# Designs tried in a protein design chat: VHH binders against Transcription initiation factor IIB (tfb). Part 12

Target 1, 335 residues: Transcription initiation factor IIB (tfb), of Methanocaldococcus jannaschii (q58192)
Amino acid sequence: SVDYNEPIIIKENGEIKVVKIGELIDKIIENSENIRREGILEIAKCKGIEVIAFNSNYKFKFMPVSEVSRHPVSEMFEIVVEGNKKVRVTRSHSVFTIRDNEVVPIRVDELKVGDILVLAKELPNIEEDIEIDKKFSKILGYIIAEGYYDDKKIVLSYDYNEKEFINETIDYFKSLNSDITIYSKDLNIQIEVKNKKIINLLKKLRVKNKRIPSIIFKSPYEIKKSFIDGIFNGKDAKVFVSKELAEDVIFLLLQIKENATINKKSINDIEVYEVRRITNIYTNRKLEKLINSDFIFLKIKEINKVEPTSGYAYDLTVPNAENFVAGFGGFVLHN
Below, E stands for the ipSAE of ESMFold2; O stands for the ipSAE of ESMFold2 at other seeds; V2 stands for 0.75 times the mean of E and O plus 0.25 times the DockQ between their complexes.

## First folded at step 4 (VHH)

Design HA03 (from H04 with S33R; framework vhh_8h5u_2; at its last look DockQ between E and O 0.44; V2 from the best seeds 0.00; counts 0 for: pae E 18.5 > 2)
Fold by ESMFold2 at other seeds, look of step 5:
Structure HA03 (fold): chain B 335 residues (1-335), chain A 121 residues (1-121)
Amino acid sequence: as target 1 above (335 residues)
Amino acid sequence: EVQVVESGGGLVQPGGSLRLSCAASGFTFSSGRYAMGWYRQAPGNQHERVAIITSGGSTNYPDSVKGRFTISRDNAKNTGYLQMNSLKSEDTAVYYCAKVRYSGSWYFDYWGQGTQVTVSS
């Protein structure tokens, strides 16, 4: 079972989003009229939700969830692998490793530092036709990372040294006949844009949530890439103050076949998350199935005992697949 | 334009309490790079950080106020607060609410006139 705060990407009613597994499961259980109890385990049937799981070809797909469950726990184990990807799980829960060139489950209490775990190399790339072009998707990424809007205006903040991106933003909104006002103070540039059409679009996309909109998770590769370039402002690394946005970005990077290292830092006693993009590095495998898989194989760096976030651990059932992807960095978990 | 309006200052005796408010527009606490913070400036001194709160809820205080001051926020009202307890004469200053962002280093942007806090023995 998995800790309350662990991120999981889901598909629900045609929308793709990243949620906290505990929040999802608690809601399903609280809204269910038919809770089955097996000892301390509370179980509810689940309909209309898909998670990412691998099939017999070692390929990830969205697959339906049939049941969700939770139970009280007093401790969890945080597994940290190369790149500082991490997940908090119970002692008896299984993750996946490689044995004799085959992917097999292994219990958390059997793990040690240096062992190899199976994580996601890439995630399913669902591409729908959308009415958002590359230029807007890049600006949208920047608005989510750096911006603000209300009923009258869009506000973007830039470092003084980001002149090329500032000019690109101005040119884009000028092409839409927008009213643009620029403020400068110290090393900070603030651009205010009045454009009712764009503001209405941002409201429709729920940009105020400061999360990656579902339409981006469902967009063509070029749109996803342009959005990511907006988030990162053309750089290889970005420091996020929001853990949730950093988690969204990790899952989106996996959709475009990129990966990242994650560094949790305390800068002036403020907890932040540095995400550094890296290209996927493929290595040769003995079995054809493994070399064509959606998996990456990473060594365990740390196994730490931690307190559960909610006092509960959470799980879900994916029929026939018996696995799902969750955790900061895309861990494959046995269910 | 980022705008902030500070309020809640006043004259108080040592050991007293005040609660400052920061009403903001043009930024939100939920931004991935934005945080909210309080600064103060006493006569003849440079600006001093008093408190920071991130969109994720992490807080920071210097030792001079730790345990006495508490920063909080109400995202629905886009408003930040600073609860100041056990006030001392050294806390006398103009208190400013600031947008805080990170871009290679921390930037503190001051947009309001501040609110005067006077602790008089």
Scores: ipSAE 0.000, ipTM 0.295, lowest interface PAE 13.7, mean pLDDT 83
Fold by ESMFold2-Fast, scan of step 4:
Structure HA03 (fold): chain B 335 residues (1-335), chain A 121 residues (1-121)
Amino acid sequence: as target 1 above (335 residues)
Amino acid sequence: EVQVVESGGGLVQPGGSLRLSCAASGFTFSSGRYAMGWYRQAPGNQHERVAIITSGGSTNYPDSVKGRFTISRDNAKNTGYLQMNSLKSEDTAVYYCAKVRYSGSWYFDYWGQGTQVTVSS
């Protein structure tokens, strides 16, 4: 079982989004008319939700969840692998490792620092016929990462050093006959854009929560890549104050076959997450070539005993796979 | 128009409590890029951070107020709060709520007039 806060990418009613597993499962159980109890385990049937799991060919795809469960827990273990990707799991839960050239489950209580775990190298790149151009996608990424919008305007904030991106943004909105006002305060440049058509589009995409919208997770590769460029402001690394947005970004990077390292740190007493894009970096290239898969094989750096975020640990049943992808960096977990 | 309106200040005796409110319009405190913070300035002093809450809910406090102040927010109302307990004369200041962002450096934006907190006998 996994901790409440572990991120999982799901497909529900045609929408793709990243959610906290505990929030998802608590809602399903609390709204269920028929909860099956096995000792302290609470189980509810699940319909209409798909998660990412690997099939017999070691390829990831969305697969339906049949049941969700939770049970009381008093301790949790945080596993940190190379690149500082991490997941919090119970001691009896199984993750995946390599034995005799085969991907096999291994219990958390059997793990040691230096052991190899299986994580996602790439996730399914769902590409639907979506009418979003590359320029809008890049600006949308910037709005989500750096900006704000309301019923009357879009507000974007820049460091003075970002002259090229400031000009690109101004030119884009000018090309749409937008009303643009520019403010300068200290070393900050703030751009306010009034364009009802664009604002209505942002509302339709439901970007008010400042998370990556479903349409982007379903967009063509070039649109995803432009969106990521907007998030990263043309740079290789970005500091996020939102853990949830950083988690969204990691899953999106995996869909475009990119990896990232994560550095959690405190800057002026504010906890932040630095995500650094790393392309074509593998820790065990021999295993990756031997096993034709969507997997990357990373060594465990730390195993730490931690407090559970809630009173419960959580699990999913994917009957046709017996595994699912979750955690900060896309861990493959046994169910 | 990007605005914040602070309220809830007043005169209290040492050991008393106050709850400050920050109503935001034109932006949301739960946005992925921004943290929300409470800052204060007493006459002749620098602006001092007293509380930060990130979009993910992580909070941070300087030692001067840790254990006495609690920052929170109501995302549905787009309103932030600062619960101040066990107030001391040193807490006397104008309190501002601010949007906070990081882009190679920290940027703190104020749009409100602040709310005066006076702690005296």
Scores: ipSAE 0.011, ipTM 0.429, lowest interface PAE 9.2, mean pLDDT 83
Fold by ESMFold2, look of step 5:
Structure HA03 (fold): chain B 335 residues (1-335), chain A 121 residues (1-121)
Amino acid sequence: as target 1 above (335 residues)
Amino acid sequence: EVQVVESGGGLVQPGGSLRLSCAASGFTFSSGRYAMGWYRQAPGNQHERVAIITSGGSTNYPDSVKGRFTISRDNAKNTGYLQMNSLKSEDTAVYYCAKVRYSGSWYFDYWGQGTQVTVSS
């Protein structure tokens, strides 16, 4: 079972989003009329929710969840692997390792530092036709990462050295007949854009939440890539104040076959997350099924005993697959 | 148009208190990753950061004011505050409110006209 705050990417009512597993399961259980209780375990049937799980070909797919559950716990274990990816799980929960060229479950209480764990190398790239072009998706990424808007205007701030991105922004909004005002002070360039149609679109996408909109998770590869380029401003690394946005970005990177390392830092007592894109992840595995899999294989750096966030641990059932992807960085968890 | 209006400054005796206000328009302190902050500048001196508050409520202060100054905000009124206690003559400065952004470095966007604080007997 898994800690309350662990991120999980889900598909619900046609929307793809990253949620906290504990919030999801608590809501399902508390809204259910038919809760089954098996000792300390509370179980509810689940309909209309899909999670990511691997199949017999070692490929990830969205798969239906049949049941969700929670139970009280007094301790959790935080597993940290290479790249500082992490997940909090119970002692008896199983994750996946490689044994004799096969992907097999292993209990958390059997793990040691240096052991190899199976994580996601890539996630399913679902592509739907959407009415967002590459240029807008790049600006949208920048607005979510750096921007602001109200009922009257969009405000974008740049370092004065970001000339190419500044020019792209100006050219895009001028092509839409927008009213543009540019302010310059010391090392900052600020661009104010008045465009009611775009502001209404940002409201529809709930951009003020500073989370990746579902339409991006469902977009074609080129749109996802352009959005990521906007988030990172063409760089290999980005510092996030929001852990939730960093988690969203990690899952989106996996959808475009990229990966990242995470560096948690404290700057003036403010926790931040530096996400650095990795263009090459190499694994030396000889079995063709493993080489062509959606998996990466990472060494455990730390195993730490920690307190549960909510006093409960959470789990879900994916029939036949009996696994799902969750955690900061895309851990494969056995259910 | 993004605007900030600082107020609440004045003349005060050493050891006294003042509460500064920052009314903002054209942006929302509580939205997204935006933080809010105060900086000050005495005549002939560099700008000095005196307080930051994030959208999540975390605060930061330099050693020169830590324990004496408290930053806060009222999201319903889109207004920031700086409570200044145990004021010293070296706190004499013009105080500015700013939007704060982090992108590899701390950026302090937008300055109003400021509000004068004078600590003198």
Scores: ipSAE 0.000, ipTM 0.208, lowest interface PAE 18.5, mean pLDDT 83
ESMFold2 (binder alone), look of step 5: mean pLDDT 77; pTM 0.784

Design HA04 (from H04 with S31E S33L; framework vhh_8h5u_2)
Fold by ESMFold2-Fast, scan of step 4:
Structure HA04 (fold): chain B 335 residues (1-335), chain A 121 residues (1-121)
Amino acid sequence: as target 1 above (335 residues)
Amino acid sequence: EVQVVESGGGLVQPGGSLRLSCAASGFTFSEGLYAMGWYRQAPGNQHERVAIITSGGSTNYPDSVKGRFTISRDNAKNTGYLQMNSLKSEDTAVYYCAKVRYSGSWYFDYWGQGTQVTVSS
């Protein structure tokens, strides 16, 4: 079972989004007319929701969830692997490891620091014919990472040292005949853009929640890549975002065969996450080539006992696969 | 339109008290990566952070005002406050409230016009 806050990418009613597994499952159970109770387990049937699981060829695809469950829990274990990717799980839950060059499940309570775990290297890249152009996709990423909007304007903020991307952003909005006003205070620059058409589009995409819109997860590779470039301020290797946006970004990177490391920081009691794009992903290259899969193989750096976020641990059933992808960084979990 | 309006400043004697208010419109102070803060600037000086309150309610103060100033927020009214006690001549400045983002670059989403505080005999 996994903690309430573990991120999972789902497909529901044609939309692709990252949600908290506990929030998803609590809502299904609370809206169910027929909850089955087996000892301490509360179980409900699930319809219309798909999660990512690997098939017999070790390739990921969306597969339907048949049931969800929750049970009371008093402790969790946080497993941290190379790149600071992490997942919180119960001691009896199984993750995947390598034994005799085969991918096999292993219980959390049997894990040791230095053991190798299986995570996603790449996820299904869903590509629908989407109406978004590349330049808009890039600026949308930047707006989500760095900006906000109201009924009259889009506001973007920069450090003085980001001159190149400031100019690229200005040029983009000028190309759309936007009114642009620039303010400077101390070492920060604020750009206000007035463009009613773009503001209305941002409202339709619900970007005030500072999450990656479903249409980006369904867009062509080039649109996804452009969006990611916008998240990373065009040229930067790193960006500071909320935990939820960091989770979204990792799943999107995996769809375009890219990866990142994660570093949690606290500024005046506000939790922020540094997401850093990488080209060398600490993976065991011998195992990666040997198995020919959508997997990477990362070493456990820490196993920490932690408090559960809620009073419950959560599970879901994917028929025939008996696995799913979840957690901050895309862990492969047994079910 | 998005704006911040400060009020409550004035002339006060050393040892006196003032309560500043910060009314926001077009946005809220209660967001995950944002905090509401009070800043001040005296002639010839850089802007100095006086107090912050995070979306979760945590507060922070520099040593120069700690124990004398208290920041608070009324989320229902979307209004911030700064209670200033035991005022000193060196507290004389224009006081600003601002929304501050913590996403990797510190910046002020909206900077009000300020309210003047003068501490003199």
Scores: ipSAE 0.012, ipTM 0.359, lowest interface PAE 9.1, mean pLDDT 83

Design HA05 (from H04 with S31E S33F N60Y; framework vhh_8h5u_2)
Fold by ESMFold2-Fast, scan of step 4:
Structure HA05 (fold): chain B 335 residues (1-335), chain A 121 residues (1-121)
Amino acid sequence: as target 1 above (335 residues)
Amino acid sequence: EVQVVESGGGLVQPGGSLRLSCAASGFTFSEGFYAMGWYRQAPGNQHERVAIITSGGSTYYPDSVKGRFTISRDNAKNTGYLQMNSLKSEDTAVYYCAKVRYSGSWYFDYWGQGTQVTVSS
């Protein structure tokens, strides 16, 4: 079972989004007319929700969830692997490792620092025809990372040294006949844009929640790539104050076959997450060549006992796979 | 030393016109990302924003003066202007030129000393 706050990417009613597993499961149980009990487990049937799991070919795809469950918990373990990807799990939960060139489950309480775990190298890249072009997608990424909007205007903040992207942003909104105002404050440049059509589109996409919209997770590769370029503004690293947005970004990177390292930092007593894009993630190349899969193989760096976020630990059942992807970095978990 | 100097105020009859000038020294309206604004205050009233022009040339006016007032800037002379047409007695106020910026809302970096505009018969 996993902690309340573990991120999981789901498909529900045609929408793709990243949610906290505990929030998802609590809602399903609360809305269930019939809850089954097995010892201390509360179990509810689940319909219309898909999660990412691997099949017998070691390839990821969305697969339906049949049941969700929760149980009381007083103890949790945080597993940190190379690249500082992390997941919080109970001691009896199984993750996947390699033994004799085979992908096999192993219980958390049997793990040691230096053991190899299976994580996602790439996730299914869903590509639907959408109404967003590449230029808007890049700007949308920047609006979500650094921007604000209300009924009258969009406000974007830049470092003084980002002249190329400032000009690109100005040229884009000028091409749409927008009213543009530019201000300076200390080391930051602010661009204020008045364009009712764009503001209405941002409202429709629910951008104020500062999460990656479903339409981006379902977009063509070029649209996803442009969006990511907007988030990172041509740089390889980006500091996020929102852990949830950082989690969204990691899942989106995996859909375009990119990877990242995560560094948790404390700046003026504020916890921040630096996500750094990498092209050559450290993995066991020998195992990767032997196994035709969507997996990477990363060593455990730390196993820490931590406090559970809630009074419960959570799990879900994927009947045709007995696994699912979750956690900050895309861990493969057994169910 | 940052300074703005307003000029061009005076007495005018209802329906008349006036052109106010704002000469800046110690900074430029065309360099960086500054906005320039005109504000007014009549005795007993709170100050009111009249017009804003940004470094990029975008303008803003409240409904009370929209269509009657025009803000402009001469970058070569580092001077801002407010053209006031169809003046009404309600336009009587001290008019201030300001260097402004936006940070969640409008605020001032610097105000001038003001120039009196009186609209009466």
Scores: ipSAE 0.000, ipTM 0.094, lowest interface PAE 18.7, mean pLDDT 82

Design HA06 (from H04 with S31E S33Y S58R; framework vhh_8h5u_2)
Fold by ESMFold2-Fast, scan of step 4:
Structure HA06 (fold): chain B 335 residues (1-335), chain A 121 residues (1-121)
Amino acid sequence: as target 1 above (335 residues)
Amino acid sequence: EVQVVESGGGLVQPGGSLRLSCAASGFTFSEGYYAMGWYRQAPGNQHERVAIITSGGRTNYPDSVKGRFTISRDNAKNTGYLQMNSLKSEDTAVYYCAKVRYSGSWYFDYWGQGTQVTVSS
């Protein structure tokens, strides 16, 4: 079972989004007309929700969830692997490792630092026929990572040295007949854009929550790529964002066959997450070539006993797969 | 709805004092990813930082205002303040309250509309 705050990417009613597993399961259980109790375990049927799982060919796809469950817990373990990807799980939960060139489950209480765990290298790239301009997609990413909007204007802030991206942004909004005002503030350039049509589109996409919109998770590869470039300030290798946005970004990167490292930073008592884009993560190339899969194999750096976020640990059942992807970095977890 | 609203500016004689207020909505000053800052712009000049206060209470000031200006916040009222003492003619500017994301470089999520401070006789 996993902790309340573990991120999971789901498909529900045609939308793709990243949610906290505990929030999802608590809602299903509390709204269920048919809760089954087995000892301390509360189980509810689940309908209309898909999660990412692999089948016998070691390829990921969205698969339906049949049941969700929760049980009281007082102890959790945080497993941190290379790239500082992490997941909080109970001692009896199984993750996946490699043994005799096969992907097999292993219990958390049997793990030690240096062991290899299976994580997602590539997630299903859902590509619906969605008409989003590449330039808009990039700017949308930047608005979500670094920008703001209200009923009258969009505000974007840049470092002075980002001249290429500043000019690209100005040219884009100018091409849309927008009213543009530019201010300089220290070494930061602020661009204010007045365009009611675009502001209404941002409202429709719910951009103020600073999360990746469902439409981006379902967009063509080029649109996802441009969006990610916007999240990373056009050319930067790293970005500082909230934990929730960092989780969204990792799942989106995996859909376009990219990856990142994460680091929790405290700057003047402000907690932020540094997401650093990486172009080569083939640390265990021999294992990856031996097993033709959507998996990457990363070593455990730390195993820490931690307090559970809520009073419960959570699980879900994916029929015929007996696994699912969750956690900060996309861990493959056994049911 | 994320916004900041500045107030408290005005005309004051050299050596006088003013207290600026910044009312925030849509975020809290105790939120881990954001700081509150005061910035100013005089006609023909670039914007400059006057004061920053983080969610943890850490402050900094440029030498031009250090010892004269004090930034503070009231988390219960979700309001920030800038106490300006011993005002000089060089302090004449439009003062802006900004929600700031601190990431190694200071980024502004939103600027308020500003409040004019004029120091002259």
Scores: ipSAE 0.000, ipTM 0.240, lowest interface PAE 14.9, mean pLDDT 82

Design HA07 (from H04 with G32D S33Y; framework vhh_8h5u_2)
Fold by ESMFold2-Fast, scan of step 4:
Structure HA07 (fold): chain B 335 residues (1-335), chain A 121 residues (1-121)
Amino acid sequence: as target 1 above (335 residues)
Amino acid sequence: EVQVVESGGGLVQPGGSLRLSCAASGFTFSSDYYAMGWYRQAPGNQHERVAIITSGGSTNYPDSVKGRFTISRDNAKNTGYLQMNSLKSEDTAVYYCAKVRYSGSWYFDYWGQGTQVTVSS
């Protein structure tokens, strides 16, 4: 079982989004008319939700969840692997490792620092016929990373030194006949854009502040790439204050066959997450049977005992796979 | 609409105290995405940061005001405060409450109209 705060990418009613597993499962159980109890387990049937899992061909795809469960727990273990990807799991839960050139489950309590774990190298690149161009996608990425919008305006904030991106943003919104107001205070520049048509489009697309919208997770590769370029503002690394946005970004990178390292640090008394893109990935061991798999193999750096975020640990049943992807960096977990 | 409204400024003698208030709308101070800050600008000078309080409750102050000023917030009232003690003539400025974020550098997502603080005999 996993901790409440572990991120998981799901598909529900045709929409793709990243959620906290505990929030998802608590809602399902509390809204269920029939909860089954087996010992300390609370189990509810799940309908209409898909998660990412691998099949016998070692490829990831969305697969339906049949049941969700939770149980009381008093301790968790945080597993940190190369690149500082991490997941919090219970002692009896199984992750995946390699034995005799086969991907096999192993219990958390059997793991040691230096052991190899299986994580996602790439995730399914869902590509629907979406009518969004590359320029809009890039600007949307910047709005998500560096802006805010409400029912009246889009607000974007810049450092004075970001003249190229300021000009690109202004030119884009001018081309759409927007009402633009620029405010300058010391070395900070704020741009307010009033355009009812664009705001209505953001609402129609269900764009939330500091979250990647479903339409981007379902877009063609070029649109995803442009969105990511907007998030990173032309750089290979970006510092995020929002852990949830950093998690969204990691899952999106995996869909375009990119990976990332994560560095948690404190800057100006704020805990932040630096995500650094990796386009050239190496596996720990060359296994011929797994060369064309969707897997990457990373060594465990730390195993730490931690307090559970909630009073519960959580699990999913994916009946045709008996695994799922979750965690900050995309860990493969056994059902 | 994102808005902050400052109040509590005025004229005070050196050594006196003032408490500034910042009423916020369109965002919540308990949000993990944002911090609240107080900034000031004196005539002829650039603005300077006076205090920051993060979503987790951590605070930061420059040496010029550390020990004299205290930033706090009331999440239930969605209001921030700056308690200013042992005021000096160099504290004379317009004080601004700002919704801020960190993304490689500090950015103002929005700031208010400001409230004047004058420390004079």
Scores: ipSAE 0.000, ipTM 0.365, lowest interface PAE 11.5, mean pLDDT 82

Design HA11 (from H04 with S33Y V100G G104S; framework vhh_8h5u_2)
Fold by ESMFold2-Fast, scan of step 4:
Structure HA11 (fold): chain B 335 residues (1-335), chain A 121 residues (1-121)
Amino acid sequence: as target 1 above (335 residues)
Amino acid sequence: EVQVVESGGGLVQPGGSLRLSCAASGFTFSSGYYAMGWYRQAPGNQHERVAIITSGGSTNYPDSVKGRFTISRDNAKNTGYLQMNSLKSEDTAVYYCAKGRYSSSWYFDYWGQGTQVTVSS
């Protein structure tokens, strides 16, 4: 079972989003009229939700969830692998390792620092026809990372050193005949844009929640890539104050066949997450099946006993796969 | 609805003190995702940041006010403060409270209406 706060990417009613597994499962159980109890375990049937799982060819796809469960918990373990990807799991839960060139499950209580775990190298790239262009997608990424809007204007803040992005933003909104005002405050440049059509689109996409909109997770590769370039200000690394947005970004990177390292640090006593993009992914494996898989193989750096976030640990059943992807960095977990 | 509201401005003699308050609603300053900043603007000048406090309690000040101004917060009231001591005529400005976040540097995106501080005889 996993901790309440573990991120999982789901598909529900055609929409794709990243949620906390505990929040998802608690809502399903609370809305269920028939909860099955097996000892301390509360189980509810699940309908209309898909999660990412792999099949016998080591390729990921969305697969339906049949049941969700929770049980009381008093201890939890945080597993940290190379690149500082991490997941919080119970002692009896199984993750995947490699033995004799085969991917096999192993219990958390059998793990040691230095063991190799299986994580996602890439996730399914869902591509639907959508009505947003690459330029808007890039600006949308920057609005989510750095901007805000109200009924009258969009406000974007830049460092003076981001001249290329400042010019791209100005040129884009001028091409739409927008009213643009530029201010300087401290070492920041603020651009205010008045464009009612774009503001209404941002409202429809629920941009004020500062999460990646479902339409982006379903967009063509080029739209996703432009969005990521907007999030990263055209750079290879970005510091996120929101852990949830950083988690969204990791899952989106995996959909465009990119990976990242995570560095948690403290800046003026605020915990922040630096996500650094990786363009070259190396697998220390010689078998073609493993080289061509959707997997990367990372060494455990730390196993720490931690406090559970809630009174419960959580699990879900994926029939026909017996696994799912979750955690900060996309861990493959057995069920 | 995210909102910050300033209070406590006024007229003070050189060498005097004032305490400004910033009441927040729709978010909390004590969460790990936000910081509170104080900015000021005198007529004809650009906005200048005079203080910042993070959710963890760390503070930062420019040299122009360091040692004279102190930023703090009351988490129970979700209110921030700027204590201004040894005030000088050049401290005369409209003072703004703002909610900010960190992304490569500090960005402040929600601003209050401002409160006037005048330092004169």
Scores: ipSAE 0.000, ipTM 0.219, lowest interface PAE 15.3, mean pLDDT 83

